# VHH binders against WD repeat domain-containing protein 83 (wdr83), part 28

Target 1, 315 residues: WD repeat domain-containing protein 83 (wdr83), of Danio rerio (Zebrafish) (Brachydanio rerio) (q6dh44)
Amino acid sequence: MAFPQPRPQAPQLPQHLWRTVDCQQGAVRAVRFNADGNYLLTCGSDKSLKLWSVSRGTLLKTYSGHGYEVLDADGSYDNSQLCSCSSDKTVILWDVASGQVTRKLRGHAGKVNCVQFNEEATVMLSGSIDGTVRCWDTRSRRMEPIQILDESQDGISSLKVSEHELLTGSVDGRVRRYDLRMGQLQVDYIGSPITCVCFSRDGQCTLSSSLDSTVRLLDKSTGEMLGEYSGHVNKGYKLDCCLTDKDTHVLSCSEDGHVYYWDLVEGSLTLKLPVGKAVVQSLSFHPTEPRLLTSMEGRVQVWGAEPEDAAENES
Short names: E, the ipSAE of ESMFold2; O, the ipSAE of OpenDDE; V2, 0.75 times the mean of E and O plus 0.25 times the DockQ between their complexes.

## First folded at step 12 (VHH)

Design k4 (from j3 with A33N; framework vhh_ozoralizumab_d1; at its last look DockQ between E and O 0.85; V2 from the best seeds 0.00; counts 0 for: pae E 3.8 > 2)
Fold by ESMFold2, look of step 12:
Formats: sequence, C-alpha cells, structure tokens
Structure k4 (fold): chain B 315 residues (1-315), chain A 126 residues (1-126)
Amino acid sequence: as target 1 above (315 residues)
Amino acid sequence: EVQLVESGGGLVQPGGSLRLSCAASGFTFSRYNMYWVRQAPGKGLEWVSEINYRGSNTKYPDSVKGRFTISRDNAKNTLYLQMNSLRPEDTAVYYCAKRFTYYYTGSTLEVTFDYRGQGTLVTVSS
C-alpha cells in the first residue's frame, strides 16, 4: 500500500453548492448581492422583493408594494435603502429598516427592466422597455426624473453605474456608455439584442450578453472587441452575465440549465456548472469573494469555491 | 498611427453606381466596428452605414437602405461601400470611421467620428 498522493486542486471558482433556498416568490427574475456582499435581494414574479442574510441563509424582510412582478433591485452602499423596478412601470425606493416605501416613481411608459443606485446613492437610474433611462433624485421629494436619456431605438434591458459612467444595453443591439463628467456618449454596435451589460472590476473593459448566444468583451476606451464567448444558449430570455471577483473569468447564464465560465484571456470554456433542468434566469458574483448566486425558477442557490464543510474546517 | 484613406468617389449620373473603399492602417482592423458617414455641402454629418468587426451585421438608415451595401475585407484591412441607384441627394463627401462619439452641447447631441483622411467626394448630377 502506497501513501495517498495529493488530490489535484480544483479551480478556485464557485462550483460547490452551499445552499438551496426556495424563496416562495414564484419565479425569481433577479438575484443581487448588496455592495459588500453580506446580503442578497430576490425579485419575485409574485410581486415581492426579499432581503436575505447570505451568511445565515435567513429571510430578513419582505418588501411589498409593486403591482406586478419585480424585475430588478439594488441596495445602497450603506444598506439603508433599496430600489426596485417592476412590470408595473414603477421604480420604488424603500427604507430597509422599516420596510416602508419612501418613493414610488411613475413615468416610464412600459415595464422597467433594470435599476441601480449611483455610488453615493444620491441618484437612482432605471431602464425600461420604453427605450428610456430615467435618473431620479433620492434626496428630493420631487417625483419627476431629473434627467431622461432617450438615445436608444428600442428597450433598455440592462444598466450599470460606475463612478461617473453609465453603461446601458438595448434591444437595438447597441451598448451605450455615457461619460457624465465629460458629457460624452460612446455607442458600440453588437448587432443582436443585448440582455446584460457590466464593467470589468478594473474599469477598463465592458462585457455584454446578447440573443445571438454570445458574450463579448470590449475595450472601454478604444471599442476593440477583445473576446467572444459562446457555447451556451441565450435566444429568448434576458439572462445575466458577469466577471469574476478578480476579472479572471467570464460567466453567463444559459437557457440549458447551466452557468458557463470562460477564461477571460484565452476564451476557452473552463466550467459548465449544472444548476438544474430549467432556464437559469439570473446570477450575481460576490464583490470580493469567489461566491456566486443563481436563480432558476423559484430556486436560489449559493455556490462557493470549496465544499462548505471543507471551507469551515479551513477557517 | 491610425490612418483611414477613402477613395472611389467621382461624378456619376442619377441611377448610377459607385464603390467606395477605405484603406485602414495603424490598428487591428478586424477587431473594430466600422462606419461610413457623409457630409453634403453646407450640411451636418449624416450616418450612412455600419458594420461589425466580423462583417456579420450591418445597419443602414432608411434613406439608403436597399441601395447601399457596406462590406469589409479583414485580410486586406479595407472597408467598402457599394452605392447603387444614386440620387442627387447622395452628393456628399464620404468618410469612413473607426469609432464615433456623441457629445452634448447643452441638451443637444452632436457627433464626431474617428477618421484620418480627407474623405472622397461623390457627386450625383445629370
């Protein structure tokens, strides 16, 4: 009998299931970490928004006030406020502690697909199938948007804010980047309806997913197409994409029940994570740790880079 | 150094055809979306066509759709615009661009684009 040889180390990517949460919200349209990654938000087709502790896996509060399904949500940097958007054409600003509606903002002419605070939580930005992005002041009781961006020729599917930049993805097949400091708008043509956009962690690249089943990495400053990532299925659903916490891999949801991981630089498939047998609708990557949230139907799952028991033994 | 050199313009009668070329150098042409824009005498810039980096997707405004065809040859670093059924209102200086930017003047958007040549003049006259 020989001594056991060391097992090959698995890649340090979130691939080990830690928890499964049945949210009891119907389909979960979006799952989101808060800014520090200690809480998560679930956006339900049952019209509810729920806040959960990531570490405990426990429900902390339910936010009811939307008249139709909740499509996206975001938490403020200080955890005092939430914003959400819905098929009811509204954006709601919530007080986290009381659960009460602070503002219910009307004005979009169609369902609101995406919403995010700016870094200081002084503004909320919302994007709608009506083709507009609307900017709302969080500190004022005024119910009108402080700015409306209407350059898109079709619906807004996704938006992200990074300091003074606003990145949007549109059904018109274009990724738009507004430099609010310099008053500039750069437009990058992808050619297929965009489902999700995000910035790289270092702020030098943008990532987009589209209905041609392709995720694309673009140099933010030059417009150069740096990478294409395919093999997954994205043909009819608004599915999320993202980058890992250290910008090493590209992730995408897929209609085939998997989350795909590609090496950012090489473009090769690293992992095809089996989540289940239905469309994986949403994902969110932890801001600083190798931890992933997925939603598939009414099920939210938390994934870690090591089996949970092994991680506890090491800490 | 980025260089874009347009050619192929000239005088043509209404209903005629021209093929414009844009020779690109100083950058990795096959990694960039490319554009044609034009400027009629005394008028502002008008977007004419766009093509993605692979050449698989194209877009045109209604004013030229069905008459103009953008294409690219990534092996030769060349962008093309085939213009058919030309009309007097197509008279303009035509430019190719690597990327364009809108900038705000108050609440109004204006456009610039990244080009390095003088353009090529197309004149459509009977």
Scores: ipSAE 0.310, ipTM 0.703, lowest interface PAE 3.8, mean pLDDT 88
Fold by OpenDDE, look of step 12:
Structure k4 (fold): chain B 315 residues (1-315), chain A 126 residues (1-126)
Amino acid sequence: as target 1 above (315 residues)
Amino acid sequence: EVQLVESGGGLVQPGGSLRLSCAASGFTFSRYNMYWVRQAPGKGLEWVSEINYRGSNTKYPDSVKGRFTISRDNAKNTLYLQMNSLRPEDTAVYYCAKRFTYYYTGSTLEVTFDYRGQGTLVTVSS
């Protein structure tokens, strides 16, 4: 008698509000989990980057040094360093513990929209409205980029690094995948300004959102369109999209105050999460757990798959 | 097996028009962006036009902008290129192609295609 294999439990989606944090940073432009998911970063219009405890919702540290609003940030794999970018056209490397600026990198000709570390945190990659991606050595005292990628015909809105690959989204309507080891560039034409890009966790697919209110899943190797996701509103803002920790669902911010969840394979709307009445600007999914961060106006919200009281009793 | 078969090429006078077709098979045509490229005698491959998988967006280089129009019929698995106001410099073998990749070899950017057809010859001459 073959024991009925337990029906794969439907993946639990973050839908329960755990906490709301007033960041006191003006508009929060980006929210990001750190590498292990225990901390969150907020980028504010007040020109600051802030580090918070996810579990407690308490402010741990403020990083000041940018001259204009902070637009994006990322944490290193070992939580020792942060990088951020700003409308002041700079990229900053921070020491997490001291809060001090380690490097302030200049070179972009316009606001810098996105920034991320490579896996080893030896390189910071930044994308700007000037149409360039710049790679910066975190170990060198050299202030010059080690590489400039300038194939984009318009501004870079988003970039992600996975192993030795760089994915970029541009206002020119193109998604570009660079193999940094092989010196290869793959270009996928979407046709609408890209607002966000990311890799699937298995690294086989790319996800892109665009100002035509559509999110698209592509096979990275063939360029085949695997999925289209619509129903949300993305017409005027740079909004984030991502995949869940298990690549089961697609998420997107929306201008209508909601986060949309779609089944990755079926393409059907699974959940419309009510965040508020304003534009949901940014979201970040936890690297290993069904937890979600959202930013709207000056507030960040933490969401879980279960009510918060139930999660404390299992640890 | 992926197949792309171009047709519609021929001899035309300057200022004339041609319509090229590309019949696609062996893959889900409606899920891929498509391209027209051309190769003139003694020259490298040149990108001529691109169209997204839905056919809602198109792009052209300055060399053919305003003269060429790319379109597609996904129900018929067919790609089209309407060429108007043809010039002698448009003389080339025209290929329909799937996705292209850039290779950086030193200071030179090379282009390759995942797949392209056998091409159709367009000759613009008086």
Scores: ipSAE 0.818, ipTM 0.918, lowest interface PAE 0.5, mean pLDDT 93
ESMFold2 (binder alone), look of step 12: mean pLDDT 80; pTM 0.791

Design k5 (from j3 with Y103T L109W; framework vhh_ozoralizumab_d1; at its last fold request DockQ between E and O 0.90; V2 from the best seeds 0.81)
Fold by ESMFold2, look of step 12:
Structure k5 (fold): chain B 315 residues (1-315), chain A 126 residues (1-126)
Amino acid sequence: as target 1 above (315 residues)
Amino acid sequence: EVQLVESGGGLVQPGGSLRLSCAASGFTFSRYAMYWVRQAPGKGLEWVSEINYRGSNTKYPDSVKGRFTISRDNAKNTLYLQMNSLRPEDTAVYYCAKRFTYTYTGSTWEVTFDYRGQGTLVTVSS
């Protein structure tokens, strides 16, 4: 009397094109799921931010107020607010429903490359080519940042917030992790300019992409390099990387028009997804499902793990 | 058992050279970025160099740039610091480190080590 061994689960990788959206925003510098994955944000070189329904593929609202291209954006957990950052050196807090600017925050001395709410949406964190991270109170009328972090020796390219931790990537080749509760800063030297950072879903690892065309996975607590993923092209663009919804694979954008998937543990290439013939600038992975957003030039594509049974006609 | 053992320090005259070594054991050396830090008498710890996993990138503060060269030999699990054109202000105990941490004191960040060796003394005097 023996129990059968479970068959290994096949990986569910988003490799089937569900939808293409022509955003009409010039180049789309960043594409982002909202917190629940039902909406997406597109950051345009035409200075606009747009909100779309993922399931319908329809434009819901356009947000205008930046004076130069929009470089990054994030939605609050409750879908009531957006934040965005721009080459105009500002961070904007938006009311989603009305489309109105709630606050336009100045202070960065150069273009602002990345922005994110903390989990409770009580603060926004922004990173700039000026080498600083700035923390802004979403509730206060004051226009000064709560905190300025200036430890970086070059521009900030990417940041992510999780619990009491802030993870940043810098052009100085360092990944920095701040423990905001304890006032500690851990620095890991990658070497080449960092283009994107993120945490693993289990919170035990950090992932970074850099301009040596390499993505690296580090053990958060020890600094050990657990994985090194290459074969893609990342030489001069701020390209996104991420982990899948279940931490099974590492993904990276590439200048060759593909998204690369590597098995996290084995390090082997498992999928080279053809997105198009130009730089794949940005990607975003769904919070809980095997769904992927990609941006290439002015187009955003939605990818799923299985062919979509029905496509909605929208007009 | 992680071990870092520094060697190569000593007394040298200004303008002289020394090469420090750090023998690493008990961990996979090639999977870690490595660092040199120093502590001058009566002063706090100062970062003096870093090197990434494969040795392809290095970084230095202005105080030592052009005079110090960090390198590594991953086959021998050894980290090096070549110090040229030494000055009296380079007098310090030198440590290699697998990692170090900054702790905020309310006005400044102070270096604290996560893990380091016992150090090797470099004295530069005439």
Scores: ipSAE 0.665, ipTM 0.868, lowest interface PAE 1.4, mean pLDDT 90
Fold by OpenDDE, fold request of step 15:
Structure k5 (fold): chain B 315 residues (1-315), chain A 126 residues (1-126)
Amino acid sequence: as target 1 above (315 residues)
Amino acid sequence: EVQLVESGGGLVQPGGSLRLSCAASGFTFSRYAMYWVRQAPGKGLEWVSEINYRGSNTKYPDSVKGRFTISRDNAKNTLYLQMNSLRPEDTAVYYCAKRFTYTYTGSTWEVTFDYRGQGTLVTVSS
């Protein structure tokens, strides 16, 4: 009698509101966990980047130096540095502890929509409406990019780095994957302007969202369309999408004030999370735990799989 | 095994029309974006058109925009290229292809494909 293998406990999805933070930054354009998930970054229309404690919801540091709204940010693996990008066409490298600008990098011809460190935080990669990805050396005093990728036919809306691979989404309706080690570029035509891209945790798939209100899962190696996820509204905004920490579900922001969860394999809607009444602009999933950050207007919300009080008692 | 078989090429006068077909097999056709590319004598590969997996979106370079139309029938695993107002400069071998891949040569990106057919010759001549 084969013992019924315990039904893998359905992964717990973040659905419990832990806290709401008024960021006082105007509109929050991006919310991001840092590398270890203990802190969160908020990018504001007030031209500031802010660092917060996730557990306490308290402001730790404000980073000022951009001339226009901050559109994206990322933390280094060791939490020593931050990078951000802005409508002011610049990318800034920050010292986390001092709050000082380490580098202010110019070169993009338009607003910079996305920025990320490589794994070692030796390079910052930025994507702009000018259709270019620029790679910047964080160690060099040189202000010029070390590499420019200009294969996109329109603006870069999103980019992600995984090991030696770069994934970009463009308004031209294409997802581009660069293998930087092999010097190879693969292009997948989606057709609609891409709003967000990411890798699956296992690195086997790419996820992309587009302005046709569809999120798509592709096989990274073959380009095969594996899944489509719909039901949300994404028509006019650059909205975020991602996968859960265990690649079990797909998440997307929506203009209807919700975050949508889909089963990765079945494609079925699992949860429609009510965030508010406005556009959910940005989301970030915790790197190792079932926690979610969402931004709507000037507020950031932290979500957990369990009520906050229950989570504190298990630690 | 993945196969792409082009047909419909031939000799046509300037201003004429041709319709190319590509029969796909060995993969789930409806799950891939598809492309037409061409290679003129003595020239490199040129992108001609692309269509997404659903057939809902298409793109063309300026060189063929307004004259060529890419379409697909996913039920028949077939890709099409309607070519109108053909010009002598359109003379080339036309290929059906799956997924653009570029290889960096040290100075430039060279275009390759995961899969490409054997091609069909289109000659536009008076």
Scores: ipSAE 0.918, ipTM 0.965, lowest interface PAE 0.4, mean pLDDT 94
ESMFold2 (binder alone), look of step 12: mean pLDDT 80; pTM 0.790
OpenDDE, look of step 12: ipSAE 0.903; ipTM 0.956
ESMFold2, look of step 13: ipSAE 0.608; ipTM 0.846
ESMFold2 (binder alone), look of step 13: mean pLDDT 80; pTM 0.794
OpenDDE, look of step 13: ipSAE 0.901; ipTM 0.955
ESMFold2, fold request of step 15: ipSAE 0.634, 0.623, 0.622; ipTM 0.856, 0.849, 0.846
ESMFold2 (binder alone), fold request of step 15: mean pLDDT 80, 78, 80; pTM 0.784, 0.766, 0.783
OpenDDE, fold request of step 15: ipSAE 0.916, 0.912; ipTM 0.963, 0.961

## First folded at step 13 (VHH)

Design m1 (from k5 with V111Y; framework vhh_ozoralizumab_d1; at its last look DockQ between E and O 0.95; V2 from the best seeds 0.80)
Fold by ESMFold2, look of step 13:
Structure m1 (fold): chain B 315 residues (1-315), chain A 126 residues (1-126)
Amino acid sequence: as target 1 above (315 residues)
Amino acid sequence: EVQLVESGGGLVQPGGSLRLSCAASGFTFSRYAMYWVRQAPGKGLEWVSEINYRGSNTKYPDSVKGRFTISRDNAKNTLYLQMNSLRPEDTAVYYCAKRFTYTYTGSTWEYTFDYRGQGTLVTVSS
């Protein structure tokens, strides 16, 4: 006899606008939750990085030191450090509380598109249009990278680190996954320039967005394409994609001013969230709750699963 | 089990053409990017082409670009390599593969391919 599996309860998706923040940073190139989801970072074309309280919607600190626009940023898990990368070809390590530059790291030969800490914040990883990923020791006085990964044949657009693995997306149409403990590199050919990569929450899949207006879910261990999500517009911009906090849905930014949600398993469009009438450049999903950040031009919006007044200010 | 069976190799004169085929079974062919690699006598493996899931994008190294064309027929679970303007340096055993892995040996990267076939010999000589 067949036994029906319990159907999971339909997840609450962040579709209700809670806040709009005018960041006063020119265009916001990237928006990022910190590790616990209580703070957000905004990367400005005006060369600034700003830290905000998500619950209160208030500016906490401005970080100035880049010579050109800030393209990406990340916060350490203990909230004591930030890293950022810029069109000025540098990576900066910041002390959160003082706002001071701890390190300004040079060496990339072109714009640095992406940056992230490893879990312990002992290493920063940066990816550049120069086709390299560079690994930087956060604790030493040395200004040279501890490792340079140059296997890519074109620019690095996105990177993510999880445990001992590094996932990268390249304009060369390849998604690369490095096992840094074992010295292995696996390569999956998507074909079109990659704009964003991430791991699933369970760590068993990878997700990539590319300039053929398609987001793809791959089995990490075999390279099998498990899902293919389309209908949005991604033809010329570096747009973010992600998975929801419970791996139930796939999200993508779009050049048509929406964020698209697809059911991960069925592949069907669940929600087409109207953000505005310009390119939605960046998004970030809360690590554990159904809460979404979007950026479009100079504005950031916070979206929740419940209507207004569901959020409480952080005490 | 995963099986890849290459065919279509043989002896050909310089400037000639061959079409290689790779029959795939034991997995959902259309869900994988596919690759051709070759190994000349006494040499390591050399990547010679790749093709994405639907066949919409391909890549080649400079050594074969413009002369070789990879294609796939997902309805027939078959991968192809059309080789034109063949040269003596193209002499090798040709393999199709599902995925490649680079392993760092402490000094260089060596790469292997998951689930490669037995290969088909191409000999270019007069």
Scores: ipSAE 0.606, ipTM 0.849, lowest interface PAE 1.8, mean pLDDT 90
Fold by OpenDDE, look of step 13:
Structure m1 (fold): chain B 315 residues (1-315), chain A 126 residues (1-126)
Amino acid sequence: as target 1 above (315 residues)
Amino acid sequence: EVQLVESGGGLVQPGGSLRLSCAASGFTFSRYAMYWVRQAPGKGLEWVSEINYRGSNTKYPDSVKGRFTISRDNAKNTLYLQMNSLRPEDTAVYYCAKRFTYTYTGSTWEYTFDYRGQGTLVTVSS
């Protein structure tokens, strides 16, 4: 009599609110985990970038230097550097410890919507409403971009870097994947303005959200649409989407104050997380744990799969 | 095996109209954005139109905008291109394709396709 193998425990989704942080930055435009997930970054309409402890919810550092609202940020793999972009059309490289601007890079003709380091943090990549992606050398004193990608027919809303690949989403309704090693560009036409793009953890799929209130999973190699996820509201805002740490679920922000979870394979809604009464602007999933950051108005929430009191006892 | 078979090409007078069809097989048609491209004699490949998965959105270059209409019937696994107000400069072999791949040549991006058909010839001549 083969003992029924315990049903694989349903993946635990972050649904328990651990803490709410009033960021005091006006509207928080983006929330991001750092590389190891111990810290979070908030981008504010007050023109500042802030670094917080995830566990304590305490402010660690404020980065000031932008002339307008900060729209996105990223941390380097070693937590030594930050990059940010702004409506002031600039990209800034920061020293994390000192809080100082190490580089202020100019060149974009419009607001810069998204920014990310490559894996080695030797290059910053930024996307702008001017329709260009600019690559910046972090090691050089040169203020000029090392490369400009201008294939987009409209503004770049989102970009992600995975190994040697660059993924971009544009208002022109296209997802573009650059293979930097092969010198190849693949274009997938979604048709609606893209609000966010990301890679799956295994790097085999791309996820894109668009203003038609739909999130789509594509096979990276073929461009085949593998999944469509709907039910949320995304009509007027640049909202974030992502996958869970184990690629089991798709997440999306929504204008109705919720975060939506879908089963990746089945496409079914698994959880509608109530965040608040306003637009959930940004979300970030922890790189290795079932933890979620959400931003709404001027507040950031930290969510876990278990109540917070239970998680501290296992560490 | 992925197959794309174009049809509907022919000789037409300037100002005339043609409707091209592309029959798709060997893949789930509704899960792919589709494209029309053309190649004029002695010229490179030119993008003509694109349509998303559900057919709800389309795009055209300025060269054909207002004259050409891309559509699809996912139930029939068929892509269409209605061409109106045809001009001599529209003379080309027209291909349907399911994805664009660009290769950087060191100076520019060149069009490559994962899959395209044999094409259908459209000749616009008085």
Scores: ipSAE 0.901, ipTM 0.954, lowest interface PAE 0.5, mean pLDDT 93
ESMFold2 (binder alone), look of step 13: mean pLDDT 79; pTM 0.785

Design m2 (from k2 with Y103T L109W V111Y; framework vhh_7z1x_3; at its last fold request DockQ between E and O 0.93; V2 from the best seeds 0.81)
Fold by OpenDDE, look of step 14:
Structure m2 (fold): chain B 315 residues (1-315), chain A 126 residues (1-126)
Amino acid sequence: as target 1 above (315 residues)
Amino acid sequence: QVQLVETGGGLVQPGGSLRLSCTASGFTFSRYAMYWVRQAPGKGLEWLSEINYRGSSTSYADSVKGRFTISRDNAKNTLYLQMNSLQPDDTAVYFCAKRFTYTYTGSTWEYTFDYWGQGTQVTVSS
């Protein structure tokens, strides 16, 4: 009698509000988990980057040094460094513990929309409205970029790094994937301004959101459109999209105050999460657990798959 | 197997018009953006135009903007290029492609297109 293999439990989606944090940063432009998911970063219109405890919702440190609003940030793999970018056209490398600016990098000709570390945190990559991606050495005292990628015909709105690959989304309606080892560039034409890009966890697919209120899944190797996800509103804002930790669902921010969940394979709407009445600007999914961060106006919310009281009992 | 068959080329006088067609097979045509490229004698591949998978958006190289029009019929698995106001400099073999790959040569990015057809010759001569 073959024991019925337990039906794979339907992946639990973050739908329970755990906490709301008033960031006191004006508008929060980006929310990001750090590498291990224990901390969150908020980028504010008040020109500050803030580090918070996810579990406690308490402010740990404020990073001041930008001259204009902070638009994006990322944490290093070992939680020792942060990078951020700003409307002041700069990228900053921070020491997490001291809160001090380690490097302030200039070179972009416009607002810097996105920033990320490579896996080893030896390079910061930044994308700007000037149409360039710049690579910066974190170990060198040199202030010049190591490399400039200027193939975009318009501003870079989003970038992601996976191993030796760089993925960029541009206002020119194209997704670009760079193989930095091979010196190859793959271009996929979407035809609408890209607002966000990401890799699937397995690295086989790319996800992109655009101002035509559509999220698209592409096969990385072939460029085939595998999925289209719609129902949300994305017409006027740079909104985030991502995949869940297990690549089971697609998520997108929306201008209607919701986060939308779609089944990756079926393409069907699974959940419409009510965040608030304003534009959900940014979201970040936890690297290993079904937890979600959302930003709306000046508030960040932490979401879990279970009520908060239940999660403390399993640790 | 992926196949692209270009047709519609020929000899035309300056100022004339041609309509190229590309028939696709071996893949789901409607799930790909499509492209037109050309190769002139002694020159590298040149990107001309692109169209998204639905045909709702198009883009053109400056060299052909205002003169060429890209379109597609997904029901027929066919890509089109309407070429107007043709000039001698438009003389080339024209190809359709479903993806762009660039390779860095150490100084510049070179276009390597994934085309599977033999192309169609367009000659513009008085």
Scores: ipSAE 0.910, ipTM 0.959, lowest interface PAE 0.5, mean pLDDT 93
Fold by ESMFold2, look of step 13:
Structure m2 (fold): chain B 315 residues (1-315), chain A 126 residues (1-126)
Amino acid sequence: as target 1 above (315 residues)
Amino acid sequence: QVQLVETGGGLVQPGGSLRLSCTASGFTFSRYAMYWVRQAPGKGLEWLSEINYRGSSTSYADSVKGRFTISRDNAKNTLYLQMNSLQPDDTAVYFCAKRFTYTYTGSTWEYTFDYWGQGTQVTVSS
């Protein structure tokens, strides 16, 4: 009796360039997968937001309505709505299919750096250089925020929502985590302006990048620093960080044109991915598969764990 | 078991100085940002100062800025507060803490700190 040959083990890290998208949006300030990973959003310094098919690399729609550059965007889980934020101090809710502005929300006193839907897309959350997070009802015609969070002592650079928790990063060097069900706010002092925050996939850790060129992993429940990752360059730009789809590695953009990968547990550098010769400003990791988006200047690149097969492009 | 032990308090005349120490055990000290707080008689907790993991960044409340200096020695698991130009209004029990939390009381957000020590009394009196 013969035993099956061992199946080849798939690579864990996106390091093979699959596609380059020339967005024609000026600088792309942010690149984002949608919730299911089938679409990507590009936020242009030319004031446009664009939606693309990841698998085809083709432009599906352009959304125009912001008065200045678009800084961040998010798609609703059901793919029916988009939200975006801009240096024009507004948050826009879009209907995906029609491309029409559903609401243009004002009230922030400065540029809006980050925006995300909650899971149900009943609320948009936005963070601004004005130091506030604002919560907006997506289903009401009212134009006032339903909640304003003003605990930060300086601008909000990044926010993420997971279940009933809100994680924010501030220029004041603090990572804040709100539990609105329990009425609690936990504050972790990093001590350098925060550029990006996110949760680990298992929800037990938080990750933050800051302008001391260091990414830090913290235990969410205790505040213990579990990992500290450096060697990249992050001194002046709002750069993204993330964890891989299985929480095995920490990633960070870098001003030196690379994306850095560190082993989460050992803290050692495992890959220094050359993206280009300019600042890599944004990245987004696929929700379930080893695929990575990067933006550098006006170009977005899609990276996979293995070289792209021509047959895969035809399916 | 997490333990924080504050020492160095005492009676000091106005204008005097004290150096407080906080010795940590039961956790990996270098992996936490650390804080000093105080509670004056009849008052709530007052946040004073914070220091990040490596001691590279610090922050101070306006009430103590320029007079107090926070520092840490990670090799000795010890947090310090150098207190200069002490005044009667600095009279309080001083605590060190390893995490900062607000809790909403229904009307305001109030400080709570997890795992703070027993405190050390500082009395500034003529």
Scores: ipSAE 0.680, ipTM 0.872, lowest interface PAE 1.4, mean pLDDT 90
ESMFold2 (binder alone), look of step 13: mean pLDDT 80; pTM 0.779
OpenDDE, look of step 13: ipSAE 0.890; ipTM 0.948
ESMFold2, look of step 14: ipSAE 0.618; ipTM 0.850
ESMFold2 (binder alone), look of step 14: mean pLDDT 80; pTM 0.778
ESMFold2, fold request of step 15: ipSAE 0.634, 0.629, 0.608; ipTM 0.860, 0.859, 0.848
ESMFold2 (binder alone), fold request of step 15: mean pLDDT 80, 79, 79; pTM 0.780, 0.771, 0.771
OpenDDE, fold request of step 15: ipSAE 0.903, 0.908, 0.910; ipTM 0.953, 0.957, 0.957

